# VHH binders against Flagellar brake protein YcgR (ycgR), part 120

Target 1, 263 residues: Flagellar brake protein YcgR (ycgR), of Thauera aminoaromatica (c4kar8)
Amino acid sequence: MAELSTPSPASPAPLDGGRGDELEKFTLRGARQILQLLQDLITHRGLITAHTGGGHSFMTAVLKVDEERGRVVLDPSPDPQANRRALAAPRLTCVTQLDGIRIQFPLVGLGEGQDKGRPALFAPLPAEMLRLQRREFYRLQVPLAHELSCLLKAEDLARKPVEVSARVIDIGAGGVAVVVPTGAAEFVIGGTLPACRLALPDGEPIELDLEVRNLNRQTQRNGTEQLRVGLRFAALPRAADTRIQRYIFKTERALNAKARGGL
Below, E stands for the ipSAE of ESMFold2; O stands for the ipSAE of OpenDDE; V2 stands for 0.75 times the mean of E and O plus 0.25 times the DockQ between their complexes.

## First folded at step 15 (VHH)

Design AX6 (from V34 with Y100F; framework vhh_7pa5_2; at its last look DockQ between E and O 0.49; V2 from the best seeds 0.68)
Fold by ESMFold2, look of step 18:
Structure AX6 (fold): chain B 263 residues (1-263), chain A 121 residues (1-121)
Amino acid sequence: as target 1 above (263 residues)
Amino acid sequence: QVQLVESGGGMVQPGGSLRLSCAASGFTFSSYAMSWVRRAPGKGPEWVSTISDSGGSESYADSVKGRFTISRDNAKNTLYLQMNSLKPEDTALYYCAREFYEDFGPWFDHWGQGTQVTVSS
């Protein structure tokens, strides 16, 4: 998958600050709930990835919550450049997990200072936090033995139609991620690939429209380059949605049966 | 279910070497990029290195380039970190972490309890 370092993949970091009613049921806005969730992150020593925009991120953790001043206190990065980017960013998108539940929250107004003689970052408490259970954000990592592929109907550099067979790396209710050789086609974030074909192990390929959401360039050890492409399903027919959900369910069940236990 | 267990930490003098291991179970290890993350005393977590699902691509933090080597054995469900020319600044709790990719970029959805590395005279 995508390389993780102080430099981020080429894809911009999205901020989810209240887009649509769909996420509202997973959004915590109560002060007590937010404080408790932040305390739980402290207690469990949660590893947080903070996205600063422009494809950059750094790792941090919550050190404490200052309830009296309404602030959260974070670890600074050992990389001074990451700290400078964080302090300059208008918003951080923080993401972590707690007991298999995805936790995501924005921080605005980040400042620098000291906490008990140690360098620290400070921000006002977030006004909201997303708490997404695993099934709501789950992406099945496709077993190599399944050899899932997606035929992409894209364009080459000369704007000529080209078909690219791409290996599917993960699949979820909302989309897939695939890998293609660099230069096999031209992809544009936000662009639409109409009439692609997703080949599941059973039945005929599913015809669907895909939207390009992110691109991540990877240099392999032998020097060759490949491109990881994140793709969202456009309006998905009910029959196609059912087949995808059944594939995910059957595969999860089979993988859990081979592992020590189920979820 | 998903388990990541680090081992191989210990005490070593500056200039020495250690090899860390991470045993993975409860998931299809070969389908995930994997990372090492460390937390030094009194400091926040720091990304160290990442290796792709196939092992074909590697990346390193500037602070460890040329000294550390990440590797994996997908047949044994094991991730490794070879650490050479160790410095006191490398003293930390080292975590094995599973990378998960979203539209906004990568993050870690699972990590182990860590193995302690101490570099002192």
Scores: ipSAE 0.610, ipTM 0.874, lowest interface PAE 1.5, mean pLDDT 83
Fold by OpenDDE, look of step 18:
Structure AX6 (fold): chain B 263 residues (1-263), chain A 121 residues (1-121)
Amino acid sequence: as target 1 above (263 residues)
Amino acid sequence: QVQLVESGGGMVQPGGSLRLSCAASGFTFSSYAMSWVRRAPGKGPEWVSTISDSGGSESYADSVKGRFTISRDNAKNTLYLQMNSLKPEDTALYYCAREFYEDFGPWFDHWGQGTQVTVSS
């Protein structure tokens, strides 16, 4: 009776395949460096957005670093529901800035408790912190005049294929944020939208696969609801990447020139 | 350099109104979504409201819905927050923040020094 060795669950593949090597240069893993950076966040009273997954986030701040216990103390949200989501999340993705530099770090093992008689969230010190100085992770806010759009291939509530023309509101090397009318399609976080078309001003639309990463409902002044959708480039051809980067660069330059009164 | 300067804070009685302003400089204001965030004494920071780059869409925290109105004048590079029916729990330092949206969601890459709002009898 050969004991079938149950295959050890494959460690989830690091989500960032090929770009992982480039990010490594900006990743702090040294304990002292991490502690210092967290302390700097305290000193500067950094506003942190903590993402709990499923399109949910809450604001927090680092209150204290407990080196002896190897933990970070965070402000809880004034929203009890946000705190419940945070505690239920297997991982928080924390994002902030310090001196204009993007700081990103994961927290796992979140718990609640008291710090000096006040409610607080506790987590083990992050194993790594990403400090991004480079423009490569920059998200360009797309000027309205550019009318940048993305044709989304999605499904409606009946799972019927629909095409939705969405306005692109920001773009980066990793993806786009778009706005769609509420009810135009059903989006599922983690779902893939295949064979979408991103329209850039410099030529033919780029065909690409998009992954839904977040959903945010917004209400217009007229009472109409819109859905903001964060989309990741699931598979971006190199040629497309180059075009996107060129567009971003050109647009940034133009915006900066305008800001300086040159246009 | 990106600068955000909040103003308009002060002391007001419960039920009163205030209008906050944020003067933006050092970037193309009309190209960015803007937000208000607040931090009350002894509490964590809280998102209050966001307005799109064009001003065509707005979102609010449940705690302020129906009472607060976010607006912007892109010609003046100014963000506003009209606060009506103010409550003691609205007492906080209010920050103007520039919003970014990435694959994981929104975050703020710049914010001002804040303006103090105090609601007390």
Scores: ipSAE 0.872, ipTM 0.956, lowest interface PAE 0.5, mean pLDDT 88
ESMFold2, look of step 15: ipSAE 0.605; ipTM 0.873
ESMFold2 (binder alone), look of step 15: mean pLDDT 83; pTM 0.824
OpenDDE, look of step 15: ipSAE 0.870; ipTM 0.957
ESMFold2 (binder alone), look of step 18: mean pLDDT 83; pTM 0.828

Design AX7 (from V19 with S57Q T58E; framework vhh_7pa5_2; at its last look DockQ between E and O 0.59; V2 from the best seeds 0.71)
Fold by OpenDDE, look of step 15:
Structure AX7 (fold): chain B 263 residues (1-263), chain A 121 residues (1-121)
Amino acid sequence: as target 1 above (263 residues)
Amino acid sequence: QVQLVESGGGMVQPGGSLRLSCAASGFTFSSYAMSWVRRAPGKGPEWVSTISDSDSQESYADSVKGRFTISRDNAKNTLYLQMNSLKPEDTALYYCAREYYEDFGPWFDHWGQGTQVTVSS
């Protein structure tokens, strides 16, 4: 009678697959720390956005931490359809903030029930919680007025080379996020897009290699589907890096000045 | 520091109207999508409406569509929510929230203390 070794439950995919090593120092894995952070979210009535995949999300809050049962209790959505999606999702990605610090955590094994006679969602305690201060992973949200674009050299479904002009929505020292029309090209996570062109306002486009790190289909609230592609700078010339940094700095300064009423 | 301060809440009869305001400071208001979120007693939070940063694209929850109108005045750093044909079900604490977009989707990185709206006969 060969004891079928029950395959060890696959370790939950890292919260941010592309920045795994760098994010580890910001990842809480201690049970006590996780419990404390969840309690803090309760105390501060943190508004949580729970992503169910497929571009769908709903608002929730932590209602209770049940340490005895090892579970978190969440508010269900007032939308029954959102709850159905949540329950059908293999994983929720929850994101919120506390004291200006971004908090992100996965929930797996969501169920529904009642807490004190009220409908509630239940999940096992998260195995990890990510606390990120914005400064360390600063991505500049690109003002729409700047019209930053990236010409992506990609392939279509038939593996035919295609060029896709994508709007840059955020930029950091390590990469860009772009929005592409659905079906414009096929992207593979971990794939390299060579000889792409990033258009900055201050001069000629920068030629660079990009690595696909994330793909997210987002349904805009207007029902339009867009593909968000997270791209890492795979090979960035030093001169290009300097230009990107300068752009970020200049833009941040301008935004801050405007915020202070100076523009 | 980012600050969002809601106002304009109150008590109103069913069928009545209210206009909420949110004063924003500490950031470039015109560069962010802004949203209203509400939390009713004994219920989970609910997204109500969003307006984009520059193109003034508006979106609404089905529960408020046709009754609520979101708008913004970037010169005044102010977000508004005109609420018409109010129902008891609209009773909630209303939050002004700044929307942020990441790879996994939109979320709210800042919100105010809220303003109470009570719809009762």
Scores: ipSAE 0.861, ipTM 0.952, lowest interface PAE 0.5, mean pLDDT 87
Fold by ESMFold2, look of step 15:
Structure AX7 (fold): chain B 263 residues (1-263), chain A 121 residues (1-121)
Amino acid sequence: as target 1 above (263 residues)
Amino acid sequence: QVQLVESGGGMVQPGGSLRLSCAASGFTFSSYAMSWVRRAPGKGPEWVSTISDSDSQESYADSVKGRFTISRDNAKNTLYLQMNSLKPEDTALYYCAREYYEDFGPWFDHWGQGTQVTVSS
């Protein structure tokens, strides 16, 4: 067989995001800007969450930037399993904040090694970094009293249709997060759930197409396992968008009135 | 406007106890999951414990399970960490952190300056 040369990457991996087109205006691509942002994260000792996919993540921080080699150096997890998942992942989604501004960047080609005798993770510098004011992507934490739910049209392990009623825990202009019992359905990152129904407190349920963006396993206080599913609105009618934004505004106003009345 | 202020750190002998507090302001405290994260000298950040805003779920890192207890008082906008049977390995700067969920999963969108816990003889 003919041996092909190892391809060199044309550029570092691009920034991932469920709202990629909207996020372009907040994306930094200048090498000087990226290096300065990473240095700022080092200086402020930013707490970074690194997502490895499949609902898994670990805490890290930038230890240093090796400008000459074009690499960033990260703290490893104290959990060896988290480190193995990180090294096996095709990419990491790193997210943190700096002065209340969301900072997000992808890392690919993660490797293991040592830095001055201590374990460390290494990756090429990201080709881009997202610098995002949080308020533009607000997510309302849904009060339990509202009992907001979403009927999910999903599939079981055998790829047969099932319907799952899921409690909505947060909602924003672009999507919802819900909780379901573990095993209630099979959810796949990137999968589409057509014709789901979001039940708001006022009016008839809204029919929505949803895309699965993340999965996180959680244990309830009684030991029961649940799955937190992050869902993006894939096709949202204008009337539905108006109702969702009205719900968010009304609920936010009510919650702020409670907070002020308590202080 | 969001503020998280940790307190209650100090110096304690191995086997001792401390109770950390985190005063929260500038947001609706009861609507957010809250966590403790620690950073030991020469080591990266380590998640310690999380308490949810719903279903009253609590979770702990294996290294502290059975020794630490997270709790919250929503009327006082305060998060707590009761730390018992302290070990030298628990020496760290402890941060109070607010959890935020996105389509890619949870992350911390705010944390305090931390309170130092030192466990030594």
Scores: ipSAE 0.640, ipTM 0.880, lowest interface PAE 1.3, mean pLDDT 83
ESMFold2 (binder alone), look of step 15: mean pLDDT 83; pTM 0.827

Design AX8 (from V34 with T28P; framework vhh_7pa5_2; at its last look DockQ between E and O 0.59; V2 from the best seeds 0.73)
Fold by ESMFold2, look of step 15:
Formats: structure tokens, sequence, C-alpha cells
Structure AX8 (fold): chain B 263 residues (1-263), chain A 121 residues (1-121)
């Protein structure tokens, strides 16, 4: 608006994976609202996770808002590699919470500099911020007892088809996360896995296409590595969406009742 | 509803040890990966360590590998951080944080008020 510099001509990618029209009602675009929300994050000392892509992220916080220069100032990572990745990234996806509400915003044009003699990162103020009060973007952490699984139709190292049965560790309206032993298949961020099958406790498995969104390596106590794979639903039929939402709703209610129930 | 309460911080000499605890309530603790995050004076937050929901997988920042051990007791809804060979650079407010996973990766949707660790001669 009139007080801020015009952002770069390249618009940021949609904040939540191509559901931009559904997200519009949660999107703040007013300069005054954005400045106030960033100031609230400073006041409440919000812990921000900044994602740089490729499964990499670092922790940060808003140090200050420079209204006159139209910039936000962030703490750098103590890990120099994380800072280099952040400066090389075309976009940071910043996510935090404020009073139980998910706050998400992109930063582009990140630079390194000094703030009162201390290292800092800075970027133009975001042109938009999401304030997600609704639970449709919530990810249920799946109980072990449910044994929720997803059959992945992927490729091995030799580019040959392989099927991998993977435990679902979280599920939401837009996708799932699974764990897979490393080496069971090759996954590429942005790659598609057609005709996978998600097994819910009731009814037949749901056939759906999945897109690989992130990969995080984990080492178990026995030394075995596992890969946490974040998967987006590529196109979700309405009937499948209804079944997934019902599962999430029922499970969340059951888990919350147990969490309240006596201790 | 969700509550995370850290304890076990204090003053310790370089080379000493401390064990931090985080008592969790108001959510199904055993269904969540959990992390420790720290914030040193005058510096931004730094991820320290993460443990999977079952306790079968652990990961550590390079700065603490070999010195810190994360663990959990799902029967007691408690997360732990054993800190050995402490250095002055480990001085920080230590937070217990609950992981929440999205398409872009994990982030923290709840954290406690933190417990202060001070490593001083």
Amino acid sequence: as target 1 above (263 residues)
Amino acid sequence: QVQLVESGGGMVQPGGSLRLSCAASGFPFSSYAMSWVRRAPGKGPEWVSTISDSGGSESYADSVKGRFTISRDNAKNTLYLQMNSLKPEDTALYYCAREYYEDFGPWFDHWGQGTQVTVSS
C-alpha cells in the first residue's frame, strides 16, 4: 500500500499447495493487518520454522519490523549451512502459531546483513499472510493402534516398479505423511505416485494419486534409517474426502476424550 | 488444553551434566514426535533434538551430537534431554515443542515456557 515499497514482480507460489481459492478467506493482504500480526509475533516471542525447500528448515523469530524500509528482520540460524540455504532459496515458507492459530507467510528476496552490529536476515514485508483458524488444514497424528497404512506404487534404485506398504503417521485434508525404510524406494520431491491405496479402518482402501512434498531422514536406535515422506493428495474425489474427514473427526474426538478422561 | 511444562534447568559448571524433563498433558503424547529447541541470550531459536513418537528414531543438531541424548517415557507422558559435557555456549532457555507435520514439512504448533540452563565457571 502507500507506506510500503512495491514487492518484486514475481508473485509467491500459493501458500498451501494449490488450494488458493479456498484459502482466500484466511488470507490477510492489508498492510496494516500484516504489520500488526508481525508485531504480535515479536511480542509473543513466536518460534518460527522457516522452510527453504528440499526438506530443509531452520528456526527463527521476527526480531523487528522496519516499516519505513518495508522490511522484516529475522534472527539468523547459528548453523552457517542453514543460513546459506536460506539465502539461496527462492522462497522461505514461514510457519508458527499465535494463540493456537496457525500463522503462515512467505518471504522472498532474503538478504543477510547487520542489525545494530549483530548478524540478521531481512526480507521485504510479505504481501500476504495466512491466519488459519479452521481445522480443515489440521494434520491428525495417527494412533499406533489404528495401524493406518498406505500402499505406495513407486520405483526402486533401478527405476523398476516397487510397491511399499508404509505406516501413515499423520493425515489431514490435503495429504498424509508416512515412514518408509531408506532404500525401499526412490522418492523425488515433486514426483508423483499414481494409484496408491490408503487403508482406513472401515471400508475399502481409497485409491489416490500422491505427490511427494518433502523427505526427512531419521535414524532409529537400532541404527536403521527411515525416511519420513510427506505426500499431497493430487486430486481427491469428494467421496474419498468425506471418508478421510470422517476418520479424522472420529479419531480426534476419541483421542481428546481419552486425554481429558481422568489424569 | 495442550500443556508442556519444562523443568530441570539450573546453573552448572562447564563439563557438568543436567537432565531436563518436559511433562505433557492435554493431548495423546505417544502419537507425536517431540523436540527440544533452545534460545541463547541475544540470539535466535535453535533446534536441538527430535525424537519420534515411539522413541525409535532420534536426531540431533551437530552442535550437540555425542553430548546430548533425547528420550521419552510414553507411559509417564514425559520427554527428557540428558545433557553431558556442558559448555558455556549451551547456556539458553530450553523449550519442549510438539511437532506438527504439513506438506512443506514439520513445524511446532505448541511449546512450553522453557527452563533456563546456565553454564558458568
Scores: ipSAE 0.701, ipTM 0.905, lowest interface PAE 1.1, mean pLDDT 84
Fold by OpenDDE, look of step 18:
Structure AX8 (fold): chain B 263 residues (1-263), chain A 121 residues (1-121)
Amino acid sequence: as target 1 above (263 residues)
Amino acid sequence: QVQLVESGGGMVQPGGSLRLSCAASGFPFSSYAMSWVRRAPGKGPEWVSTISDSGGSESYADSVKGRFTISRDNAKNTLYLQMNSLKPEDTALYYCAREYYEDFGPWFDHWGQGTQVTVSS
């Protein structure tokens, strides 16, 4: 009689699979801290984006924290279809900001019901909440005039190596977002693009490995489709990191000066 | 500091029109997608519309398609929402929101105080 070892419940997927260890110091796990943060979200009427997977999301807000029952009460979407997706999802990824700080937390076990005679969504209190300061998640939106580009070494549908020059639309310490023409290359989430070249204005291109983190198709008014690709720096040399940080800082300063009417 | 200031709200009769504006400051406006979100009394927040950084692409909630038009003037750091054929169900506080995109998808990292739109006979 082989004891079928009940598969240990799969550890909840890390909030950010690529940075799990680095994010631990920003992760709240204390019950009191979590309750306080949720209460703060209520007080400030935080707009929350809840991701249900498959590229779908809906807007919500925390209505109430029920400490006695250990649950959080959320606003349902005005869209019934969004609510159905939410209830069918094994996990919600909730994202918002409070005082300029990114707040991210998972919810599992979502249900629907009534709160004071109004439709509401219910979930157990999150086991963890990620709180990131601006410096940890900040991405500079690259001015169009800078014309930052990244040469991507990718593959086409036939798995033939291709080089794609992509416009960089945002940049941070952890990666870049780029836009490419649809069909220029095949990208796979989680795939690595080796020996890519990031062109900064201050010198020679930076050679680096990039990991594909997300793909988003965008249709322009003219009907042209573009692919937005989120890329993580898979291995960034310290010197490259310094250059990127310097560029971000310098650009931000210039933009702020311009905004103040100084340029 | 990032600032978003909504204006143009008010009271209008059903079938009427309003134009909302959002003045943006403290960040490179032309580099971000911008959105409108609304919250009606007694209801959860609802995404209304998004426009890309360049203004080249627009998206709308089904509830407002054909009636609302999102636009932007990057030279003026201003976002607009033209609302036509307004209905009572469009009554809400309307927020201008800056969109941020990550691996899990889009979210709003900043929004204003909102402008009140009331549609009533």
Scores: ipSAE 0.876, ipTM 0.959, lowest interface PAE 0.5, mean pLDDT 88
ESMFold2 (binder alone), look of step 15: mean pLDDT 82; pTM 0.821
OpenDDE, look of step 15: ipSAE 0.865; ipTM 0.954
ESMFold2, look of step 18: ipSAE 0.675; ipTM 0.896
ESMFold2 (binder alone), look of step 18: mean pLDDT 82; pTM 0.820

Design CX2 (from W92 with P107S; framework vhh_7n9e_1; at its last read DockQ between E and O 0.29; V2 from the best seeds 0.71)
Fold by OpenDDE, last read:
Structure CX2 (fold): chain B 263 residues (1-263), chain A 119 residues (1-119)
Amino acid sequence: as target 1 above (263 residues)
Amino acid sequence: DVQLVESGGGLVQAGGSLRLSCAASGFTFSSYAMYWGRQAPGKGREWVSGISSGGGSEAYASSVKGRFTISRDNAKNTLYLQMNNLKPEDTALYYCAKQDYESGTFSYWGQGTQVTVSS
């Protein structure tokens, strides 16, 4: 009876040190930002995968943030062995998602105790949290050679409908990031942009509803300020999803071929 | 330093109305989208509403849509939340939040104002 060795879940490849500059942009170090993000995790009841090292992990959640004591309260594993591993680990790597955004943060100094009469794990607040705006869904950076545009239907300062042609900078199954000139329209997180048009190379634009999920001000190399708008597909028809996926696949293949010297 | 000071909370009966205010200082108020969030007892903070920097765009959580109205007076550096037809489930500490254009999200800065809706 050959013990089928269940393939050990591939340890997430250590984020190799070279992409350091890009990761800094996504690293939260401010105490308030960290607290807010932890509170958001509580609100959304986000499940957290806590990696204890050695290929072991357990599922947990942030139960509470104790600002006075500077600690986070975690839900213990139902597996006592997992808890023992967690407590023995010099560092936990916590991975979760909030609104499709991967969040990663270290916890050090894990202890066990009770919170409101229930077993809990405690750790000091993380010194940093990585918020990878890149949704779990592979976001393709749109090559300049394969430009995509999105016609945004937004409102101006006077609440009048305006159309803004925006360049798509990245695209994934869950949404797009676009850049618009500063002041082109009024944007707010949670805002809906109805009946927008995403132009793909393979045919007619896709009509879709978009939800604003993030707003970043960026300064271009030329000193011009622009607004990066992260947009979620609010409702994506299956046909549209298929087209988007096809585009992503085709573009990735082309990029990979080029990288291999084949083009 | 950025300061947000919430006010206008109180005890109100179900079906009643309140108007919250958030006084902003320490930044160019008119250049930032602003938000309201709330935290109910035993729950995490939830987003309630947002308004663009110029006030041209508004957004609401589904739970408050049609009942709450966000507005701003940029000349007074003040954000408002008109809350109508209040429900017991609206009981929470309400916070004002400022857009963070670096992180792409928003941050709460104030101590909040308590809204209690009785049955």
Scores: ipSAE 0.898, ipTM 0.972, lowest interface PAE 0.4, mean pLDDT 89
Fold by ESMFold2, last read:
Structure CX2 (fold): chain B 263 residues (1-263), chain A 119 residues (1-119)
Amino acid sequence: as target 1 above (263 residues)
Amino acid sequence: DVQLVESGGGLVQAGGSLRLSCAASGFTFSSYAMYWGRQAPGKGREWVSGISSGGGSEAYASSVKGRFTISRDNAKNTLYLQMNNLKPEDTALYYCAKQDYESGTFSYWGQGTQVTVSS
């Protein structure tokens, strides 16, 4: 019998182009990058919502990239009216996801024809593609030597307060993951842990409200089972966010320097 | 294998109460956090509530907090959802779910029980 999982993701509507400055950071303009991303969509059989304007859209896919002619080949709609609207549109706004990352790109100059004897739609390669990768999805793996810890204010079996000192194993802009002994406290996805304390190497510990987002079992090298707890930050003050980002940046630079010199 | 069987749904007037049950088998119930979710007509599935394996910690979606109470009886392998002050917006198919410690998320295994709240 099939397993059912978390709720469905939000609808893939186009992002507002009026926020161009905020989106420029995520915009790919290099020809090599664009070709690679299009090829990744082909390889993963990514379904694309193509918006033709006037509230109309249709489902399509990139069938291939014709590098010789500098164009993309799209799957036409089985609805002839959708194809007619697409061919008449001054621009298609294509929206999709790849590995949970939102991809958006314009196609202009759409034409119809055949590919391998089958109907197809053609357009010049896009001059840009939006790949909306938010920094909050990046997770730095914390070096063991840093001994980062987070004091969790949780509850025991009797619903009494208990403090658990947990080792931080990864950290990002949006949260941390920690490990605790199995049974150290009662955890549940959606549970909130107010006023926890994250100990970074610099300064005083950061006081944070945390929410449990995932729970995994993890086996130590000595065979002891422990619980990995994924935790999301509640709204961070600017100062706390800055300290976390500073730690991540400095640690990444140090790790990159060792990787370049490591043999 | 894992089985979760929901029951206790029905038709109720706004302001009324219902108690849902979820009978579990095929796994060590007391070792797993458990959850309720719901799917309203035309909507995606929504997390409603969760309870830790020993019952020491509970969590609720903001839309139901203060009205719904999750509980469990580990001796009977049964999960409960007490729903008070029901609103038409609570109309949905309600599912229980089991923690999946391999994926880190939870999953729904049953067919659900229908709750319909009329005005």
Scores: ipSAE 0.797, ipTM 0.943, lowest interface PAE 0.7, mean pLDDT 84
ESMFold2, look of step 15: ipSAE 0.783; ipTM 0.941
ESMFold2 (binder alone), look of step 15: mean pLDDT 83; pTM 0.832
OpenDDE, look of step 15: ipSAE 0.880; ipTM 0.966
ESMFold2, look of step 18: ipSAE 0.744; ipTM 0.939
ESMFold2 (binder alone), look of step 18: mean pLDDT 83; pTM 0.829
OpenDDE, look of step 18: ipSAE 0.863; ipTM 0.960
ESMFold2, look of step 19: ipSAE 0.788; ipTM 0.943
ESMFold2 (binder alone), look of step 19: mean pLDDT 83; pTM 0.832
OpenDDE, look of step 19: ipSAE 0.878; ipTM 0.965
ESMFold2, fold request of step 20: ipSAE 0.769, 0.792, 0.797; ipTM 0.943, 0.942, 0.945
ESMFold2 (binder alone), fold request of step 20: mean pLDDT 83, 84, 83; pTM 0.838, 0.837, 0.833
OpenDDE, fold request of step 20: ipSAE 0.881, 0.898, 0.886; ipTM 0.972, 0.972, 0.972
ESMFold2, last read: ipSAE 0.773, 0.784; ipTM 0.940, 0.943
ESMFold2 (binder alone), last read: mean pLDDT 84, 84, 84; pTM 0.840, 0.842, 0.839
OpenDDE, last read: ipSAE 0.879, 0.895; ipTM 0.972, 0.972

